# VH-VL binders against q96il0: the designs that were tried, part 280

Target 1, 167 residues: q96il0
Amino acid sequence: APERGAERRDTAPSGVSRFCPPRKSCHDWIGPPDKYSNLRPVHFYIPENESPLEQKLRKLRQETQEWNQQFWANQNLTFSKEKEEFIHSRLKTKGLGLRTESGQKATLNAEEMADFYKEFLSKNFQKHMYYNRDWYKRNFAITFFMGKVALERIWNKLKQKQKKRSN

## First folded at step 9 (VH-VL)

Design B56 (framework fv_ebrasodebart)
Fold by ESMFold2-Fast, scan of step 9:
Structure B56 (fold): chain C 167 residues (1-167), chain A 120 residues (1-120), chain B 108 residues (1-108)
Amino acid sequence: as target 1 above (167 residues)
Amino acid sequence: QIQLVQSGAEVKKPGASVKVSCKASGYTFDSYGISWVRQAPGQGLEWMGWISAFEGWTNYAQKLQGRVTMTTDTSTSTAYMELRSLRSDDTAVYYCARGEFYDETYFDYWGQGTLVTVSS
Amino acid sequence: QAVLTQPPSVSVSPGQTASITCSGDALGERYAYWYQQKPGQSPVLVMYYDSKRPSGIPERFSASNSGNTATLTISGTQAMDEADYYCQAWDTSSDHVVFGGGTKLTVL
């Protein structure tokens, strides 16, 4: 009889533990959107014969995913918090309650919300610029190692082809 | 095998600074963040802040903003927490703990704790 | 101002079910986490993401999070379960991790 699986805990060495990919997956698996970052996490497949370069590339991609997920989870939280504070402040200024007579949360019209979005983007501009800089640095490193892995695979194919011709 | 080992107990006078270390082993240090949590004698747990080991991002508890600094040294897999302008109510056991996220984090491994006593 | 409120103590006899509650507005939108702390020891994670158990934590530990109240349940409570239990969540109003005040579980 096969082992009845206990609940699987999916934590990569550098990764986020929020979802369970299919057991014994032979391919990268894309999970549901994270509750806060709204980004879909990727579970990276580890080949049986993974080279040190392939491992380095995978680890960089996992680490970049964690960094990206943390940034957007925090950014979305900050956005949500400041949005609520802005709405509450504007309603209070108008002498309106935070809830409608029907008990729903009171809202501002699109024109008023446009002011919030403009202010939020303006004051977070530098933070987003630093994020983009770091994003490009990380993607450059990933691209560099992708190139190395590609060269390694080409070299291995050429060596095998040369051997086949010589036999 | 995953361990966080903290520096030894400290006795400080009010107004002094203390720097506690937390040496990580058994995992890739740069892949996780470290939080600091303190516990005054007979009291509950109080979160102090978080640092990402690779990026160096920090988030400090509002009460400690301006008095606390968290750093890491990736070459030694060590996190540090420095608390300045010590008061008697800073007397506590200080823990480092491994957490992955800036927010929505949980602590799967903890250091053994460092007692910091602030007394005249 | 307790952001997360726990009862200060809960008492049970061996073999009975213990329930420890944690209440706060943060729990309506955020995950609950639970820690066990025995005298002179570091806290140990016993539940994460509302209801998941770490490896090594007995099956008798379970948890839920409904509305603004998270509950840690220990079925068939043993003397070894006697400890302080802390809940944890993210507090959006302070932008920080917060802990409940702790509950002392006493097992005769």
Scores: ipSAE 0.000, ipTM 0.459, lowest interface PAE 17.9, mean pLDDT 81

Design B57 (framework fv_ebrasodebart)
Fold by ESMFold2-Fast, scan of step 9:
Structure B57 (fold): chain C 167 residues (1-167), chain A 120 residues (1-120), chain B 108 residues (1-108)
Amino acid sequence: as target 1 above (167 residues)
Amino acid sequence: QIQLVQSGAEVKKPGASVKVSCKASGYTFDSYGISWVRQAPGQGLEWMGWISAFEGWTNYAQKLQGRVTMTTDTSTSTAYMELRSLRSDDTAVYYCARGEFYDETYFDYWGQGTLVTVSS
Amino acid sequence: QAVLTQPPSVSVSPGQTASITCSGDALGDKYAYWYQQKPGQSPVLVMYYDSKRPSGIPERFSASNSGNTATLTISGTQAMDEADYYCQAWDTSSDHVVFGGGTKLTVL
């Protein structure tokens, strides 16, 4: 079974709370960690007068967030499943049960777990390299469009000053 | 006392869907997974899949060809199993059972079973 | 798909020892589990992790797993032990729980 974390259960005091940004927020809102990815979602503020360029930037940031959430949700699931499978396989080989006499999950020592971590990292090296490449690519694009939005705002201010100057 | 209580018997036509519920009590629901196991009349046990209660991670038997969906509602400590595009050979008693691990799992507590009959 | 093979039926007299076998490749690397099912009832776990007995299961129940064959042994068999018995293991190749075909135990 995937590893169960206390952090996920402790995040919501009553378990019924869902991500809901404050009413009439005028800036981006950060929610509680997602139970699958452990990443905090961002709810993006949408101005009433959003330009097409500002909309493109916002959509790019939203799409990047969704991509990031999906990647880490899948990675965490895969890690937890393979870790449990490795532990169970090693315990079976030793003739040991999966729970201690006190009823807790049986574990392996750090030296034995080092083999798993080494194998997992090696197996996933290319996947992590592709993730890092895409992460940098997406952040470069976001930075580029942030620059474009900044220039658009400067140009619009100059245009307004020119209009006032003519009057 | 640990109990798993399932919804009542259902009669469906071929092509319909059925959704069976399994309400858990007497233990920390979030700490365990739930498996679904079915048994056709006079036949043996067949594993359908597993779901982790809190995370909702699922693993389904390949034989069901994308026809099954398992979900949980931690606020009511209830697991659900929906089977779509029902066929006459889906007629069986459907059990939910508590199983913690994805692999090396065993079923220490079972629901009472839900008879699903598929007939034209 | 991995298969666990059980004899379809076993008959013993009261007080005798019943032996139910379960054979399959999955048992070489994975734990065996055993369930008792009486007519019209849900299965009940009687053995787990090859040889461990849950609380509430009588001491006369024991089990072993050697190579590719697991064995459930019931000593001093009683009429109340009449049931279908199923073995279970994990099949790594298919990522599935696999059950044996079941053995009907008759005590006469």
Scores: ipSAE 0.000, ipTM 0.490, lowest interface PAE 17.3, mean pLDDT 82

Design B58 (framework fv_ebrasodebart)
Fold by ESMFold2-Fast, scan of step 9:
Structure B58 (fold): chain C 167 residues (1-167), chain A 120 residues (1-120), chain B 108 residues (1-108)
Amino acid sequence: as target 1 above (167 residues)
Amino acid sequence: QIQLVQSGAEVKKPGASVKVSCKASGYTFDSYGISWVRQAPGQGLEWMGWISAFEGWTNYAQKLQGRVTMTTDTSTSTAYMELRSLRSDDTAVYYCARGEFYDETYFDYWGQGTLVTVSS
Amino acid sequence: QAVLTQPPSVSVSPGQTASITCSGDALGDRWAYWYQQKPGQSPVLVMYYDSKRPSGIPERFSASNSGNTATLTISGTQAMDEADYYCQAWDTSSDHVVFGGGTKLTVL
C-alpha cells in the first residue's frame, strides 16, 4: 500500500549530512551532495605534523563549509515553508482541502506556482547578493592562507637544504 | 492506540526553568510534528510552538521566543518543551499535541496535560 | 494580527440547534479548525478544514467558513455537548497558530 499523509521535509535549517571517507585517507575527501543543503561536503585530512598555519587554514575551510551549508539549509527551509503557505492559501481560496483523494499533499499546477517562484526570488535577491559577497570574501581569505602555507612549505624545504649543506 | 503521555505536575519558583516531556506511541513519530499549547486557569488556549520530530525544526510563538526551547528524542519517541525565566503568569496546564505541517496545521491527538505552577 | 473573536457563552435547549461563531481576518484566507474541551479534559478536534468532521465525531456537528466568520453548528444538541469550544486559524503575519477566546456552550 502507498505511503499515506505523513509527509517529512527533506531540507534542514542547519547542519550537514555525515559521511564516511575511505579508511586511511591521506587526502581530502569529497562526498555526495547533502540532502538538506544540496552541497557536497568535504572531509579534511589532518596530517600528523600539521603546523599552526595549516591548522588555521583547515579550520577556516571547515568554518566556511559549515557557514555555506547552514546558509543553504536555512534558505531551503524558508523556501519549503513559504511554498507550503502559498499552496495552502491558494487551495483554501479554491475551496479545496490540503490532501488529495489519495491522501497525498495537494499541489498547484506549474502556472500557479510560477507566481510563488517569481515572488520568492525577488524577495530574496538582496539576501543572495550579500551571500555572494561573503562567499567571495571567505574564498579570498582561504586563497591568502593557502599562499601563506605554500610559502611556509618552501621556507621549510629551504631550511632542510641549508641544514644538509652545513652538516 | 495513538497516545501522547506527558510528565507529571511541576511547582516552580519565579526565575526557574521547567522541562515537560511528551512520549508518543501508536504512530510513526518521525513523520509528524508536536505542538505545545498552554492554558492558564480559567483561560483559553495559547499556542507556544511546533517542532518536527525527525528534523528538529522549530517555530515558536513570538511572545515566547528567547524563553522556550523544544526538542525531540527520536530513539524514545519523546518531545520536550523547556520554558525558562518563569513568571507567575506562566502558571498553566501545558499540552503537547500532534500536528503534521510546519506552517498551517491542526491537532488531532493531545496529551493529558501537565500542570505547571509558578509561585513564590 | 489575527484576533479570533468568539462569544463567551451560548445557551440552547436540548434538541435545539446551537451556533457558535468565530470571526477574524485570518479566516478569510485560512482554514478554520474547532476543538471541544470538557472540564478537566484535553481538547478534542471536532472539525477541520472549515467543514470536515473527524472520524468518531457525531454527524450532528457541522461547520462553515465564509467572509471572515467561521461557524460551528450542533444540530439536536444533547447534554453531552456541553463544553468549551475553541476555534483555530493560522496567522500568516505572525507565522503562528491563533485560537479564539473560547465559547462555553450550556444545554438547559
Scores: ipSAE 0.000, ipTM 0.485, lowest interface PAE 18.9, mean pLDDT 81

Design B59 (framework fv_ebrasodebart)
Fold by ESMFold2-Fast, scan of step 9:
Structure B59 (fold): chain C 167 residues (1-167), chain A 120 residues (1-120), chain B 108 residues (1-108)
Amino acid sequence: as target 1 above (167 residues)
Amino acid sequence: QIQLVQSGAEVKKPGASVKVSCKASGYTFDSYGISWVRQAPGQGLEWMGWISAFEGWTNYAQKLQGRVTMTTDTSTSTAYMELRSLRSDDTAVYYCARGEFYDETYFDYWGQGTLVTVSS
Amino acid sequence: QAVLTQPPSVSVSPGQTASITCSGDALGDRFAYWYQQKPGQSPVLVMYYDSKRPSGIPERFSASNSGNTATLTISGTQAMDEADYYCQAWDTSSDHVVFGGGTKLTVL
């Protein structure tokens, strides 16, 4: 249902009213951490006369945010799911129930969980290396286009100043 | 409305070249890439390559390297794919598809396809 | 030279859950993407970034990517879902897109 778990494809995944910048904002706005990825969403300001280069930069930033949030949401979900499966498997091997006498979820001690963390990190090592490589590549591209936009804005201001001085 | 409209069907002889066009509308052409994907009759999808619309950066499938050239015309928001030295096994429906202008790509909008038949 | 392996066909009755798998080494490190293609039509993106659904795609479509296997799941399958389904991933070693061989979904 709309209210019970379907999230729209928006820059504000936790709800538009909670993560939207104030009306008439002229800047990007950063919201609280996302429930699933633990990353802060950015609501991007769209200028009235956005240039193609400015749109390209914004698209790259929006796409990178979506990529980054989905990667970590998937990793966190996979970690939680595999952790639960590991705990249940070990408790079954020990002949123990899934809940304590007080009704709380049964857990493994730190020494037992160390095996899970080691295995999880090992099998995801290459995936995390590729993530880091892509993350740096994307940030270099964003920085490059930020520089191009800055130069475009400087050039446009210089042209405006020259035009005013000529008159 | 986002649309990719491709040129019409072509019949070519072996050894000839074909150039397919893909006209984009409804979005900022310069902010995306265009990939070309072909499908032989009754077979699956085969990626041919990708071009960034504004920069003209290309990445071609290894099997087609040297035979394929992708270009764009930003003034008409049109992408082109030229395949040279045609063989009978190049007979396929050729699709253009919109993707990212940088890095790993996926395809959110597709052209209607262009049937290229290579026969003597 | 990465390869993505899909079953050639899957059959389900209307209202049942269809499951289409896609396996390959690239999926361990890269996102899976899924396309639906009906006869005589262009492919349509149905899932991206492993499990994210584009606007306009029914909620009954879902997907996952675990280990080297991505899975497209269609709950409450309808006659309109009958189509060929293709998975896609990025092959880092060759620096190109790779598609699965396709799965024909039949709803009987």
Scores: ipSAE 0.129, ipTM 0.686, lowest interface PAE 5.1, mean pLDDT 84

Design B6 (framework fv_ebrasodebart)
Fold by ESMFold2-Fast, scan of step 9:
Structure B6 (fold): chain C 167 residues (1-167), chain A 120 residues (1-120), chain B 108 residues (1-108)
Amino acid sequence: as target 1 above (167 residues)
Amino acid sequence: QIQLVQSGAEVKKPGASVKVSCKASGYTFDDYGISWVRQAPGQGLEWMGWISAFEGWTNYAQKLQGRVTMTTDTSTSTAYMELRSLRSDDTAVYYCARGEFYDETYFDYWGQGTLVTVSS
Amino acid sequence: QAVLTQPPSVSVSPGQTASITCSGDALGDRYAYWYQQKPGQSPVLVMYYDSKRPSGIPERFSASNSGNTATLTISGTQAMDEADYYCQAWDTSSDHVVFGGGTKLTVL
């Protein structure tokens, strides 16, 4: 079973590490774009006195990032595979080889590729719409927990003020 | 450390109602949702619905809409599922399971299950 | 209603690779999740977000989702892997969780 402390470890699969400036100022680290998703990963800074609610917000943001990375990695790989299959099919239909005389991959021009892009977009339109719906649902949840964290911080400050004024 | 502990087995007559409890421990109850999933003897898993622990937002399977009610008690970290107008085909093991995100979720922790037998 | 179709049973010898498929229109748009259930026990999450493995699940478990078919792969299958396996997806049209019918994995 995963322990809460183990979940706080900043381990970057891409070799990216968190950066913490001198003194108390530590920040989230933004890495290079992932090879497959083309999205930049964010490694979140963990405060020394992180509340359970703040931890939940951070985990929600981390899991949303993982979900987002996985979606785009899968989408980009599918696009690349289907694009190559389409080009291969069209070249076969024309009686052409897969490579030019110079050994480079034979390509189709933009006009010839228009059919592929149209078919790919139409085929994946529903998937993209569902992605957008889920992306907004997740951002709603993140905004909700951001609000809860803000209220917690206000409440803690008010409790300190009440103790100060009761004296 | 994280546990979902369900109430004990129930035997009910057709037309009765049953209310199963699911007590959570080892995590902040209010930050997660609870789904209910049932499994008839020798059959597969069937999702019944989901509830957010703190807000009480619910999403019920269409087949069960009007017969099922899900509630939570944040003070005791307990979720409840009440199924009304019981039929013999409601005989199943009923599970509660923790969800990460709302109504589109995977289930990382499950209760031990509660057998509900509906017989005449 | 969305339906996820799994083979009712799969048999492998110890050390062989087991493949369990899950097919349905929902998988073209949604992530696949996988659960292992042993007799008399609650389901256990073994794979999520198509191919991601939870902490504590052996490295021999892997999965993919291509087109409308998700596949759970268990390499070097062991006797302890014998169980029922269920896939799960989200049906956006009904806003419901849908489970596959389950596959009984037998290791002989």
Scores: ipSAE 0.015, ipTM 0.652, lowest interface PAE 7.6, mean pLDDT 83

Design B60 (framework fv_ebrasodebart)
Fold by ESMFold2-Fast, scan of step 9:
Structure B60 (fold): chain C 167 residues (1-167), chain A 120 residues (1-120), chain B 108 residues (1-108)
Amino acid sequence: as target 1 above (167 residues)
Amino acid sequence: QIQLVQSGAEVKKPGASVKVSCKASGYTFDSYGISWVRQAPGQGLEWMGWISAFEGWTNYAQKLQGRVTMTTDTSTSTAYMELRSLRSDDTAVYYCARGEFYDETYFDYWGQGTLVTVSS
Amino acid sequence: QAVLTQPPSVSVSPGQTASITCSGDALGDRKAYWYQQKPGQSPVLVMYYDSKRPSGIPERFSASNSGNTATLTISGTQAMDEADYYCQAWDTSSDHVVFGGGTKLTVL
């Protein structure tokens, strides 16, 4: 689209990943949306003195991100595939071609598409319910470990202050 | 050195209960979950359930719901699995295994196994 | 009822490549894990998260997961690899772990 072309006129050199965080980052970095899942990845900073508990939290967050991205990439692919199959099937039953007179993809009206959306949601209801359950379970675990890490950091800070005072 | 050490073999009558222990060492016990997996003689592996070591959250296999109880004692780094109303088809080697977390878990360390024989 | 299907037996000559498959709907959405069990011993994790190898497992072990079929591959199979192999996945619908029926690998 011409009206916003000027803002996004850049090309990445070969061998440079557009998902890489800035070099020497000392904090987590959020990347652009994934092509398939449409979710923004988080690149986690790894401290040199990462504790076992901090490592466990980071790995849990990374695994949850991978799980979440894979789920939505697969869901989006399934939705797009089934939507096209539905449209093609309905156009065939109507005796219509796959393209309009203007050369654009033939489409169904809102009333016809409502049938597809209802069927897709109904068919995938259990899958989405299990996704939500697992997503909450994973985020509850992450929140709990975040709390444990915070307590560990507070304890270590208090311990160091006390040791410094006694010396 | 990460180890899971289980209690010794048990022989029980039908209708009795058995309680198997699993003592963990070499890692932060309260940061991992423990799963229980059994194997009948000459048969495959069957998952029984999982417990979080610190929170005490449990998830049991549907077939065992109501007969199994999993617990932990963080002070001794020990997990327990109690199976009630024993039947002859509960005869199996019972394993404890360490899991990373309770969802989409895998088992990186296993106990040596505890043979439970249920005979009339 | 989630099911993971494995062939009951696979036989190879020493030095040949062994391939053990594991199929089930759960593998389409979830990761595969593989365990080796020798007679009288506890299972040992040999592959996790579809294709990752734990420290201490020989490089000749590899694995993949494509669609609803996971495959464990042992290159240059040795006599010591003779064992029962089990695949594992998470079944989202039942909220529990499911194991394959196991494959006896015979090296002759």
Scores: ipSAE 0.000, ipTM 0.505, lowest interface PAE 15.7, mean pLDDT 81

Design B61 (framework fv_ebrasodebart)
Fold by ESMFold2-Fast, scan of step 9:
Structure B61 (fold): chain C 167 residues (1-167), chain A 120 residues (1-120), chain B 108 residues (1-108)
Amino acid sequence: as target 1 above (167 residues)
Amino acid sequence: QIQLVQSGAEVKKPGASVKVSCKASGYTFDSYGISWVRQAPGQGLEWMGWISAFEGWTNYAQKLQGRVTMTTDTSTSTAYMELRSLRSDDTAVYYCARGEFYDETYFDYWGQGTLVTVSS
Amino acid sequence: QAVLTQPPSVSVSPGQTASITCSGDALGDRYAYWYQQKPGQSPVLVMYRDSERPSGIPERFSASNSGNTATLTISGTQAMDEADYYCQAWDTSSDHVVFGGGTKLTVL
């Protein structure tokens, strides 16, 4: 039987806010917050003579951004869905209507919501721990490649200086 | 008065797409969701999916996953349902209806319905 | 997907009590909702959250949900009550709305 849970909801939103960097931009461009993840996307500048190492760094940063966007979009959707389910369930248990006299959605007080937050955090502890681990691993790799790119640029400048002195 | 007003009847060829609109009035659009329910001639009600008006969260019936897209425009208080790769068995009256929550959604107000005919 | 089972038809004389049942596993832990649909018209909510009646629905309409069976009851049935009736519940296993197959109520 197919996995219906992943297909029933927008579990991996493809919708990053469509923003266009100014044409002929010479640096990275930061867009508005994504609808689902609430994170600002970055469009990376691609130099015309990008080295293989610079390309690896850029792709790693792009891949990390997409991974991060998907994680938080899914987490936010799951949180919101489970919060609504919890509120509805508790109101039904109390015999209360789902809407107030003014027609607004009925809510639970902070004390009642504490049960939901406690359970949500407990349920998602391992997931968040693995996210943090992977986030640190990705940022370590990015920092490492940034260092390698910086070193490459220094070596290239030194080699160019030597060539100019020889000519 | 709370009203949901839908776009007019459509006649489509197999393989085409149809996009039905549902204009809401008389209530705070952002506070509710919209479901889409269809009914083939002489048959019962079939739920297609739900969308939250403000957040844009969607939940689609599994048999329609990949063919249906639901959207909202909060500035015009309008919901949309697009169904792609139409088949003759998609011929039905399509209703939009107001719902309260993701779970336990039910339909207190309904649009007038939009007949979509897919000729074979 | 989970199924809600309704009788295809129910016939009653004017003034009699009509009972329409709706059975399914989903009703054991979720609310039942009922809709009335007349030919060529949109469905109308007639009962919600098992036994609550919307404003504007006559008090002769009542409903209950016990175990896996929800029942819509129309006392003193009138000719104007002739319609198709659909039950609805939330299916927790699929996270989807499920409708019963519908019951045609005929007032003879």
Scores: ipSAE 0.000, ipTM 0.460, lowest interface PAE 21.3, mean pLDDT 81

